# Designs tried in a protein design chat: VH-VL binders against q9umr5. Part 76

Target 1, 268 residues: q9umr5
Amino acid sequence: SYKPVIVVHGLFDSSYSFRHLLEYINETHPGTVVTVLDLFDGRESLRPLWEQVQGFREAVVPIMAKAPQGVHLICYSQGGLVCRALLSVMDDHNVDSFISLSSPQMGQYGDTDYLKWLFPTSMRSNLYRICYSPWGQEFSICNYWHDPHHDDLYLNASSFLALINGERDHPNATVWRKNFLRVGHLVLIGGPDDGVITPWQSSFFGFYDANETVLEMEEQLVYLRDSFGLKTLLARGAIVRCPMAGISHTAWHSNRTLYETCIEPWLS
Short names: E, the ipSAE of ESMFold2; O, the ipSAE of OpenDDE; V2, 0.75 times the mean of E and O plus 0.25 times the DockQ between their complexes.

## First folded at step 5 (VH-VL)

Design c20 (framework fv_dargistotug; at its last look DockQ between E and O 0.68; V2 from the best seeds 0.00; counts 0 for: pae E 5.3 > 2)
Fold by ESMFold2, look of step 7:
Structure c20 (fold): chain C 268 residues (1-268), chain A 123 residues (1-123), chain B 106 residues (1-106)
Amino acid sequence: as target 1 above (268 residues)
Amino acid sequence: QVQLVQSGSELKKPGASVKVSCKASGYTFTDYAMNWVRQAPGQGLEWMGWINTDTGNPTYAQGFTGRFVFSLDTSVSTAYLQISSLKAEDTAVYYCARNYRFGSPWYTYFDYWGQGTLVTVSS
Amino acid sequence: DIQLTQSPSFLSASVGDRVTITCRASQGIRSYLAWYQQKPGKAPKLLIYDASTLQSGVPSRFSGSGSGTEFTLTISSLQPEDFATYYCQQLDSFPTFGGGTKVEIK
């Protein structure tokens, strides 16, 4: 029968947001055990990403233990970064498909108007002053904030993204890469009409250079150096890129065509 | 099981050099960073830095840049601490200690320690 | 660098006593603190990590608590083998150790 599926939500989100995805899985793959993790809901999704990783890890351990043949992860938006960190820190994960639904995998440099209640009068060009401080790193959005015009500050101050990308050395770098490489498939989903992930190519490990020109995954130093395993995964044929236009950020888990095209084939 | 076995005690004159070894067994050496910790006689523990055992890149704590050099021989699963231009204040027990693999890079507690190497510097 | 202040530096106690050792950080370190036990002539041994989680093989009479800047190691009923020096270590940045607390027989 079908492997269990674990769903990890994004910023300001909850397990209820995935009801349509659950319906699609039930209709196409009857009998699949699907767990949408009910942790760090709503404003709790602003807690430091390492805290979220620890909490989600505790929740997935018993699910993985009951399924020695493997599980699948579907991870939305911020949740895709949580899941990538899980794959690095878990020596014993048994994830076959890691499905990344419009996640800012190379970071975010987008509009933050929706956070003005927390970061008053902040624009994307100025948010580095807040995010690259100890106080700023206590918030999840700042854990993956990646200002292409202040890359030296990013590399020095990031407590999360620069580390899981292997952009600077740390005591766990070698074992995190080995753990991540145990995944069966990495399925990257996103598109140009997302409207939130900026640049949208971050969902495919693309990102801005200093001139705001988007460089593709294969042009990134983290790929070229294979710092956390992207080049190795691509060489194995384990990376699936599934871009789709016409989908806004909140609609990725409620679009049947996207599900059938990009998700369903990987839910063995 | 996991063991870290260090070289024997050293008695040196000021100005000399010493090289302390730490041989690991029972695990994959390059999967775990190696730390060095100093303990002067009757004093507390002082972290000196760590070395990435896969790349060989060292990181030194403040006050340990210069005369202190971390190195490796991965073919024999061994880390080294070399101290040049020895001074009397370098008299201490030197420990190697393995990082535990865990979440954040700063979750760096030490789960296994070597037995310590006493280096005595006197004229 | 984050400084750790342990108190007391020295403590006399009898077998069976409840012993409390405090570690104070110069800034918030969340729950990222470890405790080590060191007996004379021996290497340190890890007791507790993440402020309150016991390492495998550590007796249940040891417990840790605290978060932010104030942390406590408690030995609920002191045993003869517990006479040692105890060190805290912060894990929120490059490692820093406290000055130690020596626990001896009264």
Scores: ipSAE 0.246, ipTM 0.697, lowest interface PAE 5.3, mean pLDDT 89
Fold by OpenDDE, second read of step 6:
Structure c20 (fold): chain C 268 residues (1-268), chain A 123 residues (1-123), chain B 106 residues (1-106)
Amino acid sequence: as target 1 above (268 residues)
Amino acid sequence: QVQLVQSGSELKKPGASVKVSCKASGYTFTDYAMNWVRQAPGQGLEWMGWINTDTGNPTYAQGFTGRFVFSLDTSVSTAYLQISSLKAEDTAVYYCARNYRFGSPWYTYFDYWGQGTLVTVSS
Amino acid sequence: DIQLTQSPSFLSASVGDRVTITCRASQGIRSYLAWYQQKPGKAPKLLIYDASTLQSGVPSRFSGSGSGTEFTLTISSLQPEDFATYYCQQLDSFPTFGGGTKVEIK
């Protein structure tokens, strides 16, 4: 039998968005128990990410307990960060494949429709004034806002991304790294035509330097320092990168070709 | 099983230095950060900072920079607090305290404590 | 820093009494609050964390409640071994402690 699949949605999303994915899984892996978690849907996805992590943890723990052979996680967009944090804080998770589906794993720095409606008067270059405040950090989007021009503010004010990345030292950094490294495979999915994740390479832990030049994962300090285990995972062949062009952000979970190429192989 | 055992009481003169040790046992030392907490006689608890037991990186609370130094000897699962240029106001019981694995994302509670080390500074 | 104000500072009670201690934060700290018990000459002991979660091995007569800025530690029926000083601690920012509440024998 196939291992259970747990799906975590993204910002302003719900379980309904994954109806095609469910269909694909059912078709190609019949009998698979798929659970799309309907937590923090819609506007509730703006809640602080740590709050979401706690909620999702409560939901996945029973599922994992009933699946001693392991489970697969498919985590979309913002959900990918939630899942990464989840795996960092859980010392007893049994995740075989962590599929990060177009997630801003290294943060977000771009004006998107998702941000514009929430911060209509804010531009990318000025959002740090809001996001790196205590008030701003009460919103999920700000929890992974990564302004390359205000690195000091990011490191000091980011209450989520900087912590799970181990960029800001914290008492659980070592344990979180250890926990995250329990994952069997980290499957990173994204692409240049996403249109939302900015830069799109963030889905592969690439990101801007101070000159807004995109650097790859291997050039990132978090990798070089192995602050949360990326270097270790790569070394043991546990990281899978699956870039795909021609897919918009809202289509990652519904594209059949993407599913067959990047998702299905890891749902054993 | 988890134990934190601190060094004995110290009597020092102003201007002197003291080094308090905290030996951990019963768990993987490098998996849990170590905190230092001060308690002046008849007063409350004051968090001094913490040290990453894996990397050795210390973080000091406001008011505990300069004269206070956290260090480690991981080979013997021991954390150290050194206070230099001792002052009378440094007279207190100093505790090492292990981080609880659960808590806020950035700080955790203290589930195990050393027995405390009294440092008395008097002329 | 976040200041925690405990009340009362001193409390006289008898065995069997219901005891309530309050901790107020200068700003919202969500549920990142712990309670410690300290007896004379001893290190503090963790009783409750996350405002209401009882630490393993702590008697059920201890309970915690509250969120945001107002928190309460309750001892449903005070026992002889409960006479001590109690401290609240917040972890929403740099850890800080309340001033303590000494529970004394009436």
Scores: ipSAE 0.724, ipTM 0.870, lowest interface PAE 0.6, mean pLDDT 94
Fold by ESMFold2-Fast, scan of step 5:
Structure c20 (fold): chain C 268 residues (1-268), chain A 123 residues (1-123), chain B 106 residues (1-106)
Amino acid sequence: as target 1 above (268 residues)
Amino acid sequence: QVQLVQSGSELKKPGASVKVSCKASGYTFTDYAMNWVRQAPGQGLEWMGWINTDTGNPTYAQGFTGRFVFSLDTSVSTAYLQISSLKAEDTAVYYCARNYRFGSPWYTYFDYWGQGTLVTVSS
Amino acid sequence: DIQLTQSPSFLSASVGDRVTITCRASQGIRSYLAWYQQKPGKAPKLLIYDASTLQSGVPSRFSGSGSGTEFTLTISSLQPEDFATYYCQQLDSFPTFGGGTKVEIK
C-alpha cells in the first residue's frame, strides 16, 4: 500500500551504502518496495551526468509504470542532480516525494575538510581550468563544478548544471520546467557539518556570489526568474527544508534521527 | 496533427529585406523551441539557430548574427525569420523545425519541419 | 566546429538491396547523432536519434549503429519510397549536418 521508493546513489558510491536506510524504511513502512539502482557504481560514477541520467531513466520507467499511485525518489549527493534531470526529461514521471540528501543543487566549490591541511586553499580556485574544458565536461564532478569567480566560464561550459538550473537557455527548458513542476514534494536535506558539499547551503539552492558570500535560494536569479519552477513550488507549499547539524557527508543515509525527522514523513 | 506551415516563396533584389513566417498548430507552441535551418541550392543543411518560444530569447549560430533576426508572436503561434540587406548568397530554402522534446542535453533533433520557404535574391 | 563526412555521396541500388551509409565525425560525439531522410522538394524527416533509436512510425528496415566518431545507417531491404537523400546530424555541440548521401534507383 506504500508507494515504491527508488534510491539513487552518489559519487564513488554504490547500493551497499543504503543498508541502514532500507532497514529504517522496513521498520516504519513495512511492505514498501525499495529499489536501490545499481548503475554507475564506484568509478563509473565519474561518467558524464547526462549519460547517467539516460541509464537511470531506462531503469526507472518500468518501476514507475507498475506504480499508478506514484513513487518516491531518495537521491543522495551527486544522485540528487541525476534525479533533478530525471524529473525534467520525463514527460510521464509520477514522482510524489523527491527527497534530496545533501546534494549540491547549485553546484560545488570547495575542498573537503579532510584534504584542507594537505592542499592550499587556492586548489579549488584552479579547477576551472580543467572542468570548463570539453575534456573536463566528460567527468560528472565537473558537470556541477560552479566556480563563483569564473561564472562566465561556468555558464558557457557547464553541460549539465547550468542547463537543468535554467542558468543557460536550452531548447527543452520550457517542457523541462513543466515536467519538474509535476513533483508532489521537493524535500531538501543538508547541514553545516557535511564536510564535503561546499557551500553546504548548495543543498538548499543557496550559493556563493563573486565575493564568496552565501546567498540563499530566494536571492538566486534562478529562483527570482522561476527558471525551472522553484518559486512556483515554494508558493504552492511543495518545498520542504530540513537542515540538520552534526551529520557528515557519508552519514545522511545511515542516521536514524535524520530519517525519522526528514525522510519518514514523506514516504506515504 | 502537428503542423508547421511556412509563408510562400520570395523573390527579392539585393539590399532588400524579407520576413519568413512559420505557423505552428497541433501542440502547445511554447512547449518546444523553434529552429531555423537553411539549404542553399546544391548544398546540404545548415543550422542557423533557435528561439525559446516561452521567453522569446534567440540564439544564433556563428555566421548568422547581425542581418538575421528570429522573433515570435505567441498569440498566433508563429515564429519569424527576418533577413535584412539581402545578398545573392542568401538564396536558399529556409526551414523552421521543432525541437525533439527529449533528445540530447546540448541541443536536440528536429522532429517536425515546415515545408520550406524559397528565398531567391537576384537583380 | 564538428565536421561530419558522409560516404558515399551517391549510391545506386535496386529494390530489395541492403544499403549502408557511413557518417564520420571529426571528433568524438559519443552517441549524439541523428539521421534524416529528404525527398526531392520536401523537408527532411527524422529517422533515428541517439545513433540507434528509431523514431516512432519509421519502418524497422531502418537501423543505426556506431559511437564516438564512426556511425552507420542501414536499410535492410530497400523499398521504392526509400530513394532519397540521407543526412546525419550531430548534437554534441552546435548542430552540424553531413553533406548527404543520395540513394538513386539503379
Scores: ipSAE 0.375, ipTM 0.729, lowest interface PAE 4.4, mean pLDDT 89
ESMFold2 (binder alone), look of step 7: mean pLDDT 91; pTM 0.937
OpenDDE, look of step 7: ipSAE 0.609; ipTM 0.830

Design c21 (framework fv_dargistotug)
Fold by ESMFold2-Fast, scan of step 5:
Structure c21 (fold): chain C 268 residues (1-268), chain A 123 residues (1-123), chain B 106 residues (1-106)
Amino acid sequence: as target 1 above (268 residues)
Amino acid sequence: QVQLVQSGSELKKPGASVKVSCKASGYTFTDYAMNWVRQAPGQGLEWMGWINTDTGNPTYAQGFTGRFVFSLDTSVSTAYLQISSLKAEDTAVYYCARNYRFGSPWYTYFDYWGQGTLVTVSS
Amino acid sequence: DIQLTQSPSFLSASVGDRVTITCRASQGIRSYLAWYQQKPGKAPKLLIYDASTLQSGVPSRFSGSGSGTEFTLTISSLQPEDFATYYCQQLDSWPTFGGGTKVEIK
């Protein structure tokens, strides 16, 4: 009846975080097969994002193969970037709704408690020195660190985000775009009270310019150049923007009002 | 059927210029990057770089900047390699090859190749 | 720049033989390796990618194995059309090829 749902978690996370989400789905769409992928849990979530993409790809292939009517993806935080790459690298994905829960789609630049725990003496202004080194790029969080004051280093050193966003050219870019464009709906969710994702508009493909003024998706070069298909998806009516205030980073998957407003309508 | 058809052999004197063509058919030209690979007589394969067929942006491997220029004409699904100021050490078979992917950012292998163009530089 | 070393550079074999070719990388490349076959006067042909995945249309007698720094191409029962030079190529960074292994008639 209902299409299966695949859930991809975020940084320092595991399948346990989604127990409320599964309860909501079961209440509104009883009988839905929901698979929360137990890969790269906890500290393993720090592994390079391309390594995580390969592991998650292996896990989703048989699920998609068993669901000829299609599947839905719900991807939380860092997991939204994993799902971005999955949709681009899979020639044969059958994803209908890709639901991105507060994911730093244009990257991260901010001093948060998570960064202070990992790098207690680092300030956001100095983290580029670590992240844009070969050693730093072995950590997932550095794969989407986007310092707007060192955009040249981001473009040259980012082994993941700059490539998947088409900000640095790649031989596979055109095929990645073609694959991504097969998605039925791109549902973007985020909000100003998240407290972790900085700027929060990164969840909607907005980001800081060199003066730390946020420019929205339609002002980004990746959108204007249609580097991976955002402009085409928007013209097709396939992008859904669902911002909500009052939700902290760890609450996106456990807020009933958020679920009813932003997620439920895109599950079929 | 995917095909890459290259121009015929060239015999040039040192200091001359040569332009090799690679015409693609059987697929959407702009969906795949085009790569150039050189093979000197009796030697192995050497990757020269690639060109983005959608944007026209070339990327050259170390050692192939300056005298080597990748270009394309999307209206006829053709990629070009131009070599200026030819030297004897440029004598080689030049192959165009379509980029194929698997997923990682560095992942590139070549699923279809042109038949090769022999460029001989001698006085 | 990742260097690939193939061994042996020359191999003599008879039809029906099991042939093994090795490719060693200067650093870990996980499973990011491809194998090509090149016959005299012809362009290379893709046989295997991602260390062990056969390209469509390639006979099942060809197989690849390995991960990290050591990789092997195996032809389980050599056929007359298999006499060629074989090259490995890494996919972990910008492309580099091994020096090639020429498989000759014994």
Scores: ipSAE 0.006, ipTM 0.535, lowest interface PAE 10.4, mean pLDDT 89

Design c22 (framework fv_dargistotug)
Fold by ESMFold2-Fast, scan of step 5:
Structure c22 (fold): chain C 268 residues (1-268), chain A 123 residues (1-123), chain B 106 residues (1-106)
Amino acid sequence: as target 1 above (268 residues)
Amino acid sequence: QVQLVQSGSELKKPGASVKVSCKASGYTFTDYAMNWVRQAPGQGLEWMGWINTDTGNPTYAQGFTGRFVFSLDTSVSTAYLQISSLKAEDTAVYYCARNYRFGSPWYTYFDYWGQGTLVTVSS
Amino acid sequence: DIQLTQSPSFLSASVGDRVTITCRASQGIRSYLAWYQQKPGKAPKLLIYAASTLQSGVPSRFSGSGSGTEFTLTISSLQPEDFATYYCQQLDSYPTFGGGTKVEIK
């Protein structure tokens, strides 16, 4: 039989967005128990990410407890960052495949339509002024805002992403790394036509340097220092990279070819 | 059984230095950060900072930079607090305390404490 | 720094009494508050974390409540061994402690 699947949605999203994904899973892996978590929907997705992590943690504990053989996580967009933190803060998670569906794993630096809805008069070059304030850090999107021209401010002010990436030290860093490393597979999915996640390579732990040149995962200090286990996971053969062109941000959970190529193989 | 055992009381003159030890047992030393908390006579608790037991990187609270040094020896599961150029105002009980985690973006609470080391600075 | 104010600073109560201690934060700290008990000459002992979660091995007469800026520690039926000073601590940033509440058994 198939391990249960837990789905975590993204910004301004809800469980309804995953109806096609559920159809695909039912078709290829009949009998799989899929739980799409209906927490922090719509505007509540703007709540601080650590608050969301706590709420999702309380929801996943009983699901994991009932599945001694393990569970799979499918985490979309901002939800991928929630799942990163869940895997680090849970001493007892039994996650086999963590499938990160176009999530800004190294952060976001782009003034896409989603950001313009929240901060319509702010250019991406000026958003660091609001995001790296205490008030700004009360909004989820600012928790993973990563301005490559103000990396010093990002490292000092980011209350979430800099900590889970081990870019700024934390008393729990060693335990968080140990917990994260229990994951069976880290499946990274994303692509150049996403249109929201900027740079799109953030979904694969690549990111801009100070000149806005994208450096890939293996060139990041986070990887080189093995801050939360990426280098160890890659050496173990546990990281899967599945880029696909032609898919917009809102289509990752509703494209059959994407599902069959990048997701289905990891749903044992 | 988790235990944090600290070194014995110290009596020092102003200008001297002291090194307090905190030996951990009953868990994997590098899985948890070690914190230092001070309590002056008749006063409350004051957090001094912490050290990452895996990397050895210390973080000091404001007011505890310069004269205070956190270090460790992972081979014997021991953390150290060194205070140089001792002043009378450094007279206090110094506690080591293990950082217990809970989905916090910053620092967490302390689930196990050492018994405390009284450092008395007098002429 | 986030300041924590405890009230009262001192209370005297009889065995069997219900006692409450409050802790007020200078800014919102969600549920990121812990409570400690310190007996004379001893190290502090963790009682409660996450505002309301009782630490393993702590008697059920202890309970915590509150969120945001207002928090309460309650001892439902005071026992002789509960003579101690109680401290709140915030977890939302660099740790800070309240000034303490000394509980004397009458």
Scores: ipSAE 0.013, ipTM 0.612, lowest interface PAE 8.1, mean pLDDT 89

Design c23 (framework fv_dargistotug)
Fold by ESMFold2-Fast, scan of step 5:
Structure c23 (fold): chain C 268 residues (1-268), chain A 123 residues (1-123), chain B 106 residues (1-106)
Amino acid sequence: as target 1 above (268 residues)
Amino acid sequence: QVQLVQSGSELKKPGASVKVSCKASGYTFTDYAMNWVRQAPGQGLEWMGWINTDTGNPTYAQGFTGRFVFSLDTSVSTAYLQISSLKAEDTAVYYCARNYRFGSPWYTYFDYWGQGTLVTVSS
Amino acid sequence: DIQLTQSPSFLSASVGDRVTITCRASQGIRSYLAWYQQKPGKAPKLLIYKASTLQSGVPSRFSGSGSGTEFTLTISSLQPEDFATYYCQQLDSYPTFGGGTKVEIK
């Protein structure tokens, strides 16, 4: 039988968004038990990411315990960062495929309607003043705000992303790396027409330098230092990159061609 | 099973240096950070900083600069605290303490402690 | 730097008494607080973490409560082995300890 699938949603999202994904899985892998976690929905998705990680951890423990053959994770947008931290903090996870759907793995530096709703008078160039304050770090979206023009502030103030990426030291870094490395496959999905994730290459661990030129994963210090295991996973053949053009941010979980090409092969 | 065993008490004169050891056993040394906490006689607990046992990178709390050095010897699962140019106010029991692993970046509490090393600085 | 204030600094109690110790933080620390017991000449021992979670092997007469800036440690029925100094520690940033509360026998 097929391994169970756990789905983690994104910012201002809920389980309702995944109806097409569930239909595709049922068609190609009938009998798969799919659990879409109904936690931190809507406005609650703005809670600090470490709070969300603890809530999702408590929800996934019994699911993983009942599936000794392993489970798959499908994590969308902000949810991909929750899943990265989850895999690092769980000493006993049995995740086979971690499928990251257009998640800002190296951070976000771009305007969105969500940011304008929260900070209507702020430009992306000025958000560092809000996000890198103690008050700003109480909002999930600021936990992965990565201003390439204020990298020193990002490294000192980011309470989440800089730590899980190993860009700032933490007492638990070695255990987090060891836990994350237990994953069978890291499947990275994203594309140039997403329109929300900026730069879109953040979904593949690429990001802006100080001149806003994108450097890919293999040029990042986090990869070169193997801070949480990316270089080890790539050497093991465990990283899958699946870029696809023509897909907007809210369509990654409802495009059949995307599902067949990038997701279906990893749902053993 | 998990044990942190520290070196014995030291009596030093002002201006001397001291090196306290903390030998870990019963777990994988590099999976947990090591912290140093001091306690002056009859006083409370004061966190001095930590050292990442995998990378060897130390982080010092405010007030513990220059004279205090954290180091490791991973081949013998031992952490060290060195204090140079000793002053009378350095008289304290120095504890090593292990970080408990958890999901929060600030969820750093100490599940196992060494027995403490008394360092006395007097003329 | 987050400051923790414990009260009282000293208390005298008899075996069987209910003892309550408070710890106040200078800013919100959610539930990221731990409690330790220290007996004379010994290293501290972890009692409670995450404000209310009892460490394995610690007797059920110990309990913790609170969130944000105000926390309490309660010993429901004081035993002879409980005469010690108790410390709170915040886990929300770089570790800081309260000043301690010494529980003495009457």
Scores: ipSAE 0.013, ipTM 0.573, lowest interface PAE 8.0, mean pLDDT 89

Design c24 (framework fv_dargistotug)
Fold by ESMFold2-Fast, scan of step 5:
Structure c24 (fold): chain C 268 residues (1-268), chain A 123 residues (1-123), chain B 106 residues (1-106)
Amino acid sequence: as target 1 above (268 residues)
Amino acid sequence: QVQLVQSGSELKKPGASVKVSCKASGYTFTDYAMNWVRQAPGQGLEWMGWINTDTGNPTYAQGFTGRFVFSLDTSVSTAYLQISSLKAEDTAVYYCARNYRFGSPWYTYFDYWGQGTLVTVSS
Amino acid sequence: DIQLTQSPSFLSASVGDRVTITCRASQGIRSYLAWYQQKPGKAPKLLIYYASTLQSGVPSRFSGSGSGTEFTLTISSLQPEDFATYYCQQLDSYPTFGGGTKVEIK
């Protein structure tokens, strides 16, 4: 029978957004137990990411315990960062496929409607003043704000992303790497027409340098240093890259062609 | 079973140096960070900093830069604290303590502690 | 640095009593708070982490509660072996400890 699937939503989102995804899974893998976690919905998605990680961790433990053959994670947008941290902090996770749907894995540096709603007078060039303060780090979106022009502030002040990416040293880094490396497949999905994730290559561990030129994963220090296991996973053949054009940020979980091409092959 | 075993007590003159050891057993040494916490006579607990056991990189709390050095010998699963130019106010019990992996996003709490090493500095 | 204030600093209680110790943080620390027990002449032992999660092997008479800036450690029925000083520690930034609460059994 098919392994259970756990779905983690994104910013200002809820379980309802995944109704089409559930239909697709039911059509191609009938009998699959799919659990869409209904935690940190809507405005509660703004709570600090480590708080969300703890809450989602408590929810996934019993699901994983009931499935000794393993589980799959499908994690959308901000939810992909939650899932990255879950895989690192759980000594006993049994995740086979971690499917990251357009998640800002190296961070976000772009003016979007979501950020304008929360910080209406801020431009991307000055948001670092808010996000890299203790108050700003109490908001999930600031936990993955990565200003390439203030990398020193990002490294010092980011309470979440810089730590899970191994960009700043942490006492738990070695055990987090060891835990993360137990994942069977890291399936990265994203595309140039997303319109929210900036740069879109952040979904594939690419990011801006100080001149706003995108450097791909293999050129990043986190990859070169193998800080949390990307180089090891790639060498093992465990990283899948599935870029697709023509898909906007809110459509990744409701596009049938995307599902058939990038998600379906990794559900067992 | 996880154990952290520290070296014995030291009595030193002002200006001398001391090196305290903390030998770990029962787990993979490089999977956990090692912290140093001191307790002056009649006082509470004060975190001094930690060392990444995989990279050897130390981080010192404010007030513990300069005279205090954290180091490792991974071949014997041992962490060291060296204090140079000892002063009377350095008199304290020094503990090594291991980070617990599911704590704070920045730093974690301490699930296992060494028994402590009393360092007395007196003329 | 985040400052932690414990109250009371000292208390005496009889075996069987319910004991409550409070820890207040100078700023919000969510649930990122741990409690330790230190017996005379010994190293601290972890009792509770993440404000309310009991460490394996710790007696069920110990419990923790609270979030944000107000936290409580409760010992439901004090035993002779509970003679100790109790410390809270915040996990939200560079570790800081409360001043301690010394519990003496009458």
Scores: ipSAE 0.006, ipTM 0.510, lowest interface PAE 10.4, mean pLDDT 89

